# VH-VL binders against q9umr5: the designs that were tried, part 97

Target 1, 268 residues: q9umr5
Amino acid sequence: SYKPVIVVHGLFDSSYSFRHLLEYINETHPGTVVTVLDLFDGRESLRPLWEQVQGFREAVVPIMAKAPQGVHLICYSQGGLVCRALLSVMDDHNVDSFISLSSPQMGQYGDTDYLKWLFPTSMRSNLYRICYSPWGQEFSICNYWHDPHHDDLYLNASSFLALINGERDHPNATVWRKNFLRVGHLVLIGGPDDGVITPWQSSFFGFYDANETVLEMEEQLVYLRDSFGLKTLLARGAIVRCPMAGISHTAWHSNRTLYETCIEPWLS

## First folded at step 3 (VH-VL)

Design qa28 (framework fv_nofazinlimab)
Fold by ESMFold2-Fast, scan of step 3:
Structure qa28 (fold): chain C 268 residues (1-268), chain A 123 residues (1-123), chain B 112 residues (1-112)
Amino acid sequence: as target 1 above (268 residues)
Amino acid sequence: QVQLVQSGAEVKKPGSSVKVSCKASGGTFSNYAISWVRQAPGQGLEYLGYIIPIYGTANYNEKFKGRVTITADKSTSTAYMELSSLRSEDTAVYYCARGSKYFDWTPYYMDVWGQGTMVTVSS
Amino acid sequence: DVVMTQSPLSLPVTLGQPASISCRSSQSLVHEDGNTYLYWFQQRPGQSPRRLIYKVSNRDSGVPDRFSGSGSGTDFTLKISRVEAEDVGVYYCMQGTYWPPTFGQGTKLEIK
């Protein structure tokens, strides 16, 4: 019998986006119970990430409790950050594979249609003025806005990402690290043709330095300090990196080659 | 000096398969993606797909998906492009080309090219 | 797929004179990161393509400064300030902003 799969969607998204993913899972792992969470759909995905984490937590608790052999998480885009926080705040999660589909794990610094819809006259160079205000932090996209030219403001103002990455101190950091380290596999998926996640290497815990040169996970202070367990997981052989080009942001959950190569092997 | 060296010309029958190799030297293989591009006689360039050897991940232009397979052997620093169910319109010079470093934005950077392999499909 | 259209397809030019090649895309090539992934390649007879220009206007190492690229959005130009005999060949523009990468039809530069 296959472990149940819980799916968490992204920004301006809903459960309907995953119909192809469900078909692929049914073909390769027939009988798998897949639950796509219909919380914070569409415009509600703009609500603060800590609010979303609380709602998703309440939804996943009964699913995990009914699956003593464990569950898998497939978390898309912004949903990957929700899942990062779930794994840290839940002291009793039983997640085997956490599969992150093109999620900005180190943050976002790029112009997207989503940002232009919400802030039409802003450029990425000036968005820090909005996002690092108390008002801006009421929007999910600003919770993971990471301007590499204003890293001091990011560290001070980010109410979500800087905390879950251990980039700013939090009273629960030690417990969050312990909880996160219980995950069986961290499967990171992303690629250069995503077109939304900027830099795309954010999906692999890479990010811009002050000169906008991308530094890989192993060069990040978060990794070097082992702030929430990345170095420990890599040493344990628990991190899987599966970069694939040619896939746009809205296609990660509907590409058969991607599924067969990066997702299917981690569903047991 | 970095270079990509491809296997020699092939003549194939319709319905058969061809496998072209691309051997990297000068430290190219482990650090960079390898793309495949073809050019029919007197025609323009057409992109087939790529592989990122360090992770073994490949993706293909939808036009060729199901017929093309790109693989890599890290021990020999060699990438392979296999095209099945060959037709006369597959007659072309097939090129491998180096993309960006696997962590740079695009695998289609194509700053270094192989010499090309002529594949002729005839009955 | 993004369609790349070059003009002219055939460009006869006198040695020492300037040459200009146009490339138009069916949609804007500005990526969400603010960069424009437009490339120019040169293919001399019997040789592999060689990249001349990346990201619209950046010249590759070893490419003579008589080659320059310009443009924005959907309209791009490759200019050769003074054509030399070795410049004979086919020139291709390519977009890398959208999957799959696509090429223009090619412009054949010929000496009159």
Scores: ipSAE 0.013, ipTM 0.610, lowest interface PAE 8.4, mean pLDDT 89

Design qa29 (framework fv_nofazinlimab)
Fold by ESMFold2-Fast, scan of step 3:
Structure qa29 (fold): chain C 268 residues (1-268), chain A 123 residues (1-123), chain B 112 residues (1-112)
Amino acid sequence: as target 1 above (268 residues)
Amino acid sequence: QVQLVQSGAEVKKPGSSVKVSCKASGGTFSNYAISWVRQAPGQGLEYLGYIIPIYGTANYNEKFKGRVTITADKSTSTAYMELSSLRSEDTAVYYCARGSKYFDWTPYYMDVWGQGTMVTVSS
Amino acid sequence: DVVMTQSPLSLPVTLGQPASISCRSSQSLVHSDGYTYLYWFQQRPGQSPRRLIYKVSNRDSGVPDRFSGSGSGTDFTLKISRVEAEDVGVYYCMQGTYWPPTFGQGTKLEIK
């Protein structure tokens, strides 16, 4: 019947946030086995993203092994970046649909309450001083901090995002690209009223240039160079873009219209 | 500042299709959504759908799904609205409109409007 | 779909006098993010609609301060403190909180 669904949560989050999503899936695809991973919950979501990727990898291996027809991933916010890395480091994944719910795929450059909890006196213009240090890179949120005014520092210091996006060279880049390209569908979801992900177009691989003008995915060097396979996936018809207005950051996993429009069609 | 200029009036037979264009001048076309709204003679406004040119993604009011298609050509800064299976009740002025990036940006923010295109469906 | 109801539908006003237009929604327009996405548009005879007000009470640039918006939840008002000849036209409210956006029926403002 339906392929199993694996759910990966976001920053300061846990499995409880997905209770409505589980209800929607049960209504439209009864019998679907949904596993919401209870790893790196709450404050543990601040651990370095590569540490989280290893933990989630160990959890998803037995699920994928038991589902020869494939699995779907639904990955929310920061969890979307974890799933990006999983698809690259796993040479044996069998993911059909990777559904990215409002995830900062090109990075984050915005003042948010989540950042203020960890760095109360910070402003987005000053956070590069903390994040682009070895100490700062021990925190997940700094792993995808992408200051468009200090791009040289981002490229040199980012231990996670710059590497998985192919913006800086890595010995495993060719293997990571080959692995990522095995995904059946890349479903990108996000919107202008999110209020947390900044710019919101980061969820669609768009991002600020040095003048804070948003450039689309097709204008990014990452896409043009096909660094991890975006251009190849788009040519294959495997990228789905599903923007929706009127949805705040904490509502992506609990909005029925969003589910029916952007998620339900990809849960075979 | 940004202006939206639409194509000229059209007269169509029932059952045919019409394609209306909306060309943006000034500003960055791709950074804004383009919405389409219609107004039948002497009637109010009705929302058809939008496109976000940077993503090539469109969304449609359920009432028109299957008949309306909205597309964009970024190289010419032009959005298009095509309506098929035309009926006499589709006779209306069709408007394009865009949001502003200087405020909370949404596809249906509609701060700048085109001049309108009259589409008449008659036998 | 959210139903937007305007009253009155016809509003004759003497030049220099105030005018008030009401807009009621079938459900609360307060979004889960705390904002209320209620807009007011003006359409002069033979012209395209022009946005006057966004998010209930914010005037667009170039809109005279004699125009003001107010309200909350389901009940909204557009006020013109001193009607001028160029204000003749049809005024529409619109909600953007729920998909799809929906408009009121329009209020025709006329000089008597």
Scores: ipSAE 0.005, ipTM 0.443, lowest interface PAE 13.7, mean pLDDT 87

Design qa3 (framework fv_nofazinlimab)
Fold by ESMFold2-Fast, scan of step 3:
Structure qa3 (fold): chain C 268 residues (1-268), chain A 123 residues (1-123), chain B 112 residues (1-112)
Amino acid sequence: as target 1 above (268 residues)
Amino acid sequence: QVQLVQSGAEVKKPGSSVKVSCKASGGTFRNYAISWVRQAPGQGLEYLGYIIPIYGTANYNEKFKGRVTITADKSTSTAYMELSSLRSEDTAVYYCARGSKYFDWTPYYMDVWGQGTMVTVSS
Amino acid sequence: DVVMTQSPLSLPVTLGQPASISCRSSQSLVHSDGNTYLYWFQQRPGQSPRRLIYKVSNRDSGVPDRFSGSGSGTDFTLKISRVEAEDVGVYYCMQGTYWPPTFGQGTKLEIK
């Protein structure tokens, strides 16, 4: 029998977006119990990420408790950050594969249609004025806004991403690292044609330096310092990187070739 | 010297398959994507697909999906492009080309090219 | 798929004179990361393509500075300031912003 799969959606999204993913799983792993969490759908996806983490935590606890062999997480876009925090704050998670579908793991810095819809007059160069305020940090998208030209403000004001990445000190950092390291596999998926996640390499823990040159995971201070366990996981052989070109942001959960190549092998 | 060396010319009959190889120098193969592009005689360039050997991922232009398969053998630093159900319009020079290194660019960056392999489909 | 249209398709030019090749895309090539993934390739008779320009205006190593690229959005130009005999060949533009990457139909540069 296959381990249960828990799916966490992204910004302005809902469980309906995963209908094709569920079909693929049913075809290749018949009998798999798949739970797509219907919390924080649509507009509610804008609520602060720590609030979302609390709600999703309450939903996943009974699922994990009923699956002593372990569970898999498939977390899309913003949902990947929710899952990052879940793995850190849960002292007793039993997650085997954490599959991150095009999630801004090091943050977001780019002009997209989503950003224009939320803040019609904003540009990426000016969004730091809103996001790094106490008011801005009450919105999920600002919780992972990472302006490489105002890194000092990001480190000081980010209430979520800087903390879960270990970029700013926190009393719980040691426990969060210990909890995160219990994951069996960290499967990172993303690609250059996503069109929303900017830089797309954020899905692989790469990010802009102050000159907007993208530095890969192994060049990041969080990796070099092993702040939350990336270096340890890579040394253990537990990090899988699966980049694929030609896939737009809304298609990661509905592309059969992507599923067969990057997701299916990790659903034991 | 960084270079890509391709296998020799092939003549095939309609309905058969062809497998073209592309051997890369060490670092070019492991850390870079390998793309495949074709050119019919006297015509322009057409993209087939790519492989990223380090991650084992391949993707194909929808026009060729189901007929093209791109694989890699890291032990010999060789990429392969196999095209099945050959038709006369598949007659072309097939090129392999190096994509980007890691996070710098896309797989279809194509800064270094193989010498090309002529595949002729005739009955 | 993004359509890339080049003009002219045939470009006869006198040695030492400038030459310009235009490339137009069916939609904007500005990527979400702010970059424009427009490339120029040269193919001399009987040879493999050689990349001259990447990201609109950046010359590859070993490419003479008489070659320059410019443009934005949907309209791009490759200029050769002083054509030399070795420049004979077909020039292709390519977009890498959208999957699949697509090429222009080519411009044949000839010495008249």
Scores: ipSAE 0.007, ipTM 0.526, lowest interface PAE 10.8, mean pLDDT 88

Design qa30 (framework fv_nofazinlimab)
Fold by ESMFold2-Fast, scan of step 3:
Structure qa30 (fold): chain C 268 residues (1-268), chain A 123 residues (1-123), chain B 112 residues (1-112)
Amino acid sequence: as target 1 above (268 residues)
Amino acid sequence: QVQLVQSGAEVKKPGSSVKVSCKASGGTFSNYAISWVRQAPGQGLEYLGYIIPIYGTANYNEKFKGRVTITADKSTSTAYMELSSLRSEDTAVYYCARGSKYFDWTPYYMDVWGQGTMVTVSS
Amino acid sequence: DVVMTQSPLSLPVTLGQPASISCRSSQSLVHSDGDTYLYWFQQRPGQSPRRLIYKVSNRDSGVPDRFSGSGSGTDFTLKISRVEAEDVGVYYCMQGTYWPPTFGQGTKLEIK
């Protein structure tokens, strides 16, 4: 039968957001066991990402243990970064498809409604002041704040993203790379009309340079150095890129065409 | 002007818990972090943790994790610090102090302090 | 945790004379944002702490000009140019660059 599916939600989110996704999976792959993790819901999604990784790790271990044939991950928005770290820290994960649903894999640098709610007077140009402080790094959104005009501060202060991307040294980097490379498929989904993830190409490991020109994955130092295995995965044929226009940030998990095109083929 | 007013002195037995309140008057309570600091008799200052009331986000010094809980009630502009499994070593004056406005990018500001609450733990 | 070490711990001073308190940190307190989150607090007998200085050298509103803070990296100083009777109390330095915030042991300033 079909491998179990584990779903990890995003910022200010909960399992309720995935009701349409569950319906689609049930229609196309009846009998699939889908577990949407009800951890770090709502305001708790602001907890430091390493804390969330530990909590989600504890939840996924028994699911993976009961599925020796493997599991699939569908990880939405901020949840995609949680899943990136899970795949790196777990010495024994058996993930086949990791489906990253509009996640800021290279970070975020944009003014959004979530940012305005959290920091009402903030502009993207000055958020580095709070995010790259010890206090700021206690919030999940600051863990993946990537200001291209203050890359030196990002590298020194990022307690999460710079480490999992291998953008700076870490004692566990070699083990994290080995663990991540065990994934069967890395399915990257995103698009220009998302409206939240900035730049939207961050969902595909593209990002701004210091002039705010977007450089795609293959031009990133992370890729060129193969810091956590992107170049190896691409050479293996394991990276799938599925961009789609016309989809807003809150609609990725509820668009049938997106599901049929980008998700369904990877749910063996 | 913001003033922080704390609850009165408490005498507790070992193994019990204590909950100290800190009520903000004047200003906008929700826009400021509230920190908790203690001082044992004749000793220095020790940081316990903080809360950002607007988001309910709290963080704790690892030394007290599992024993301290900091909460806030925005409707009454009151922050609370609860310390459980009390020991004689927890005898101290407990202070609340105002952090920065979240959007000012100046964490751990502690420019306004409560008057302190003496907590005595004895058998 | 970052260790904050003050010296002297006891500071007897003659009224009208200058006083100086040293604070050393076990790590550089320069944050990645370029600021240094070093604070000085005064605690008069029986009172709550009062912040005097924030970010090394910035004086709080209402704090007399005779108080000044200076320093960089790991080495910081609080100076009182002319000690007055009301300055009696314990002075604490605090770092806010690293979690958790930590305080020095305190320096007791008293008139001799």
Scores: ipSAE 0.000, ipTM 0.397, lowest interface PAE 16.2, mean pLDDT 87

Design qa31 (framework fv_nofazinlimab)
Fold by ESMFold2-Fast, scan of step 3:
Structure qa31 (fold): chain C 268 residues (1-268), chain A 123 residues (1-123), chain B 112 residues (1-112)
Amino acid sequence: as target 1 above (268 residues)
Amino acid sequence: QVQLVQSGAEVKKPGSSVKVSCKASGGTFSNYAISWVRQAPGQGLEYLGYIIPIYGTANYNEKFKGRVTITADKSTSTAYMELSSLRSEDTAVYYCARGSKYFDWTPYYMDVWGQGTMVTVSS
Amino acid sequence: DVVMTQSPLSLPVTLGQPASISCRSSQSLVHSDGNTYLYWFQQRPGQSPRRLIYKVSNRDSGVPDRFSGSGSGTDFTLKISRVEAEDVGVYYCMQGTHWPPTFGQGTKLEIK
């Protein structure tokens, strides 16, 4: 039998958006138990990411306990960051494939309709004033705001992303790294035509330097220092990169070719 | 300093295919996207598509989707543009141009251009 | 597709005088990353296009400072402060904000 699949949605999203993904899995892996978690749906997706991690943790524990052969995670957009933290904070997870579907793994630095809805008069150049305040850090989207021109503020104020990436010291860093390294496969999916995730290479652990030149994962300090295990995973052959052009942000979970190419091979 | 050198002129029959090459010399091929643009005689510029060689990803203008294929061979620092089902209106000079580094957001930066390849579709 | 409209299409200028070319887009060219991907290209007779300006107002290396770009949103201008004989050619604006990239019709600059 196939390992169970747990799906974690993104910003302003819910389980209903994954109907096509469920159809694809049922067609290629009939009998797979798929649980799309109905937590932090819609506007509740704006809750602080650590709060979401705790809620999702409580939901996944019984699912993992019932599946001694392991489980797979499919985590979309913001949900990919939730899953990153889950893998680090859970000392007993049994995740085989962690499939990160267009998630801003190194953060976000772009003007999107989501940000303009929340902060209509802001620009990406001045959003750091809001996001790196205590009030701003109460919103999930600010938890992964990564302004490359104010790296000092990002490192000091980020309550979530800087910690899970090991960019700022934390007492649990060594344990989090050990837990994360238990994952079987880290499958990274994203592409240049996403239109929301900025830079799109954030889905592959690439990000802007201070001059807005994107550095790929292997040139990131986080990778070079092996802060949470990326270098170790890559050396183990456990990182899969699956970029695809022509896919917009809201289409990653409903594109059949994407599913067949990047997701299906990792659902044992 | 960086040059893009394209293959020579082609004369093709309607319904056939043409494959134009673009070889990078003097610079780093894999660090840049390659775009393709065409220009009919005496007319303006029209964008066909791009490839990001490091990722193997390509995207095409909808007008040409299904007829154009852009590929790259990193070992020879060469990009290719193949256009199938040729029509007389495909007669144009085809240019390759270097996009931004694959680290940047825009593949259609086009700071360095090839010399152009005349493709004539006749009879 | 975004329509790029240039004016004038024909620009006869006296040597040493200034020249100005306008470019209008059918949609705002501000990208979600905050940048405006508006470019200006020069094509001399028989040559490949050469990029003069990127992101509205940034001159490429080797481009004389008599060339300047300006504008925002949907309205853009390329200015040549003092036209020289070597400036003869066709000038194109291009947007890279919205897929696919699109070009203006071109402005033919001639010495009168």
Scores: ipSAE 0.005, ipTM 0.471, lowest interface PAE 13.4, mean pLDDT 88

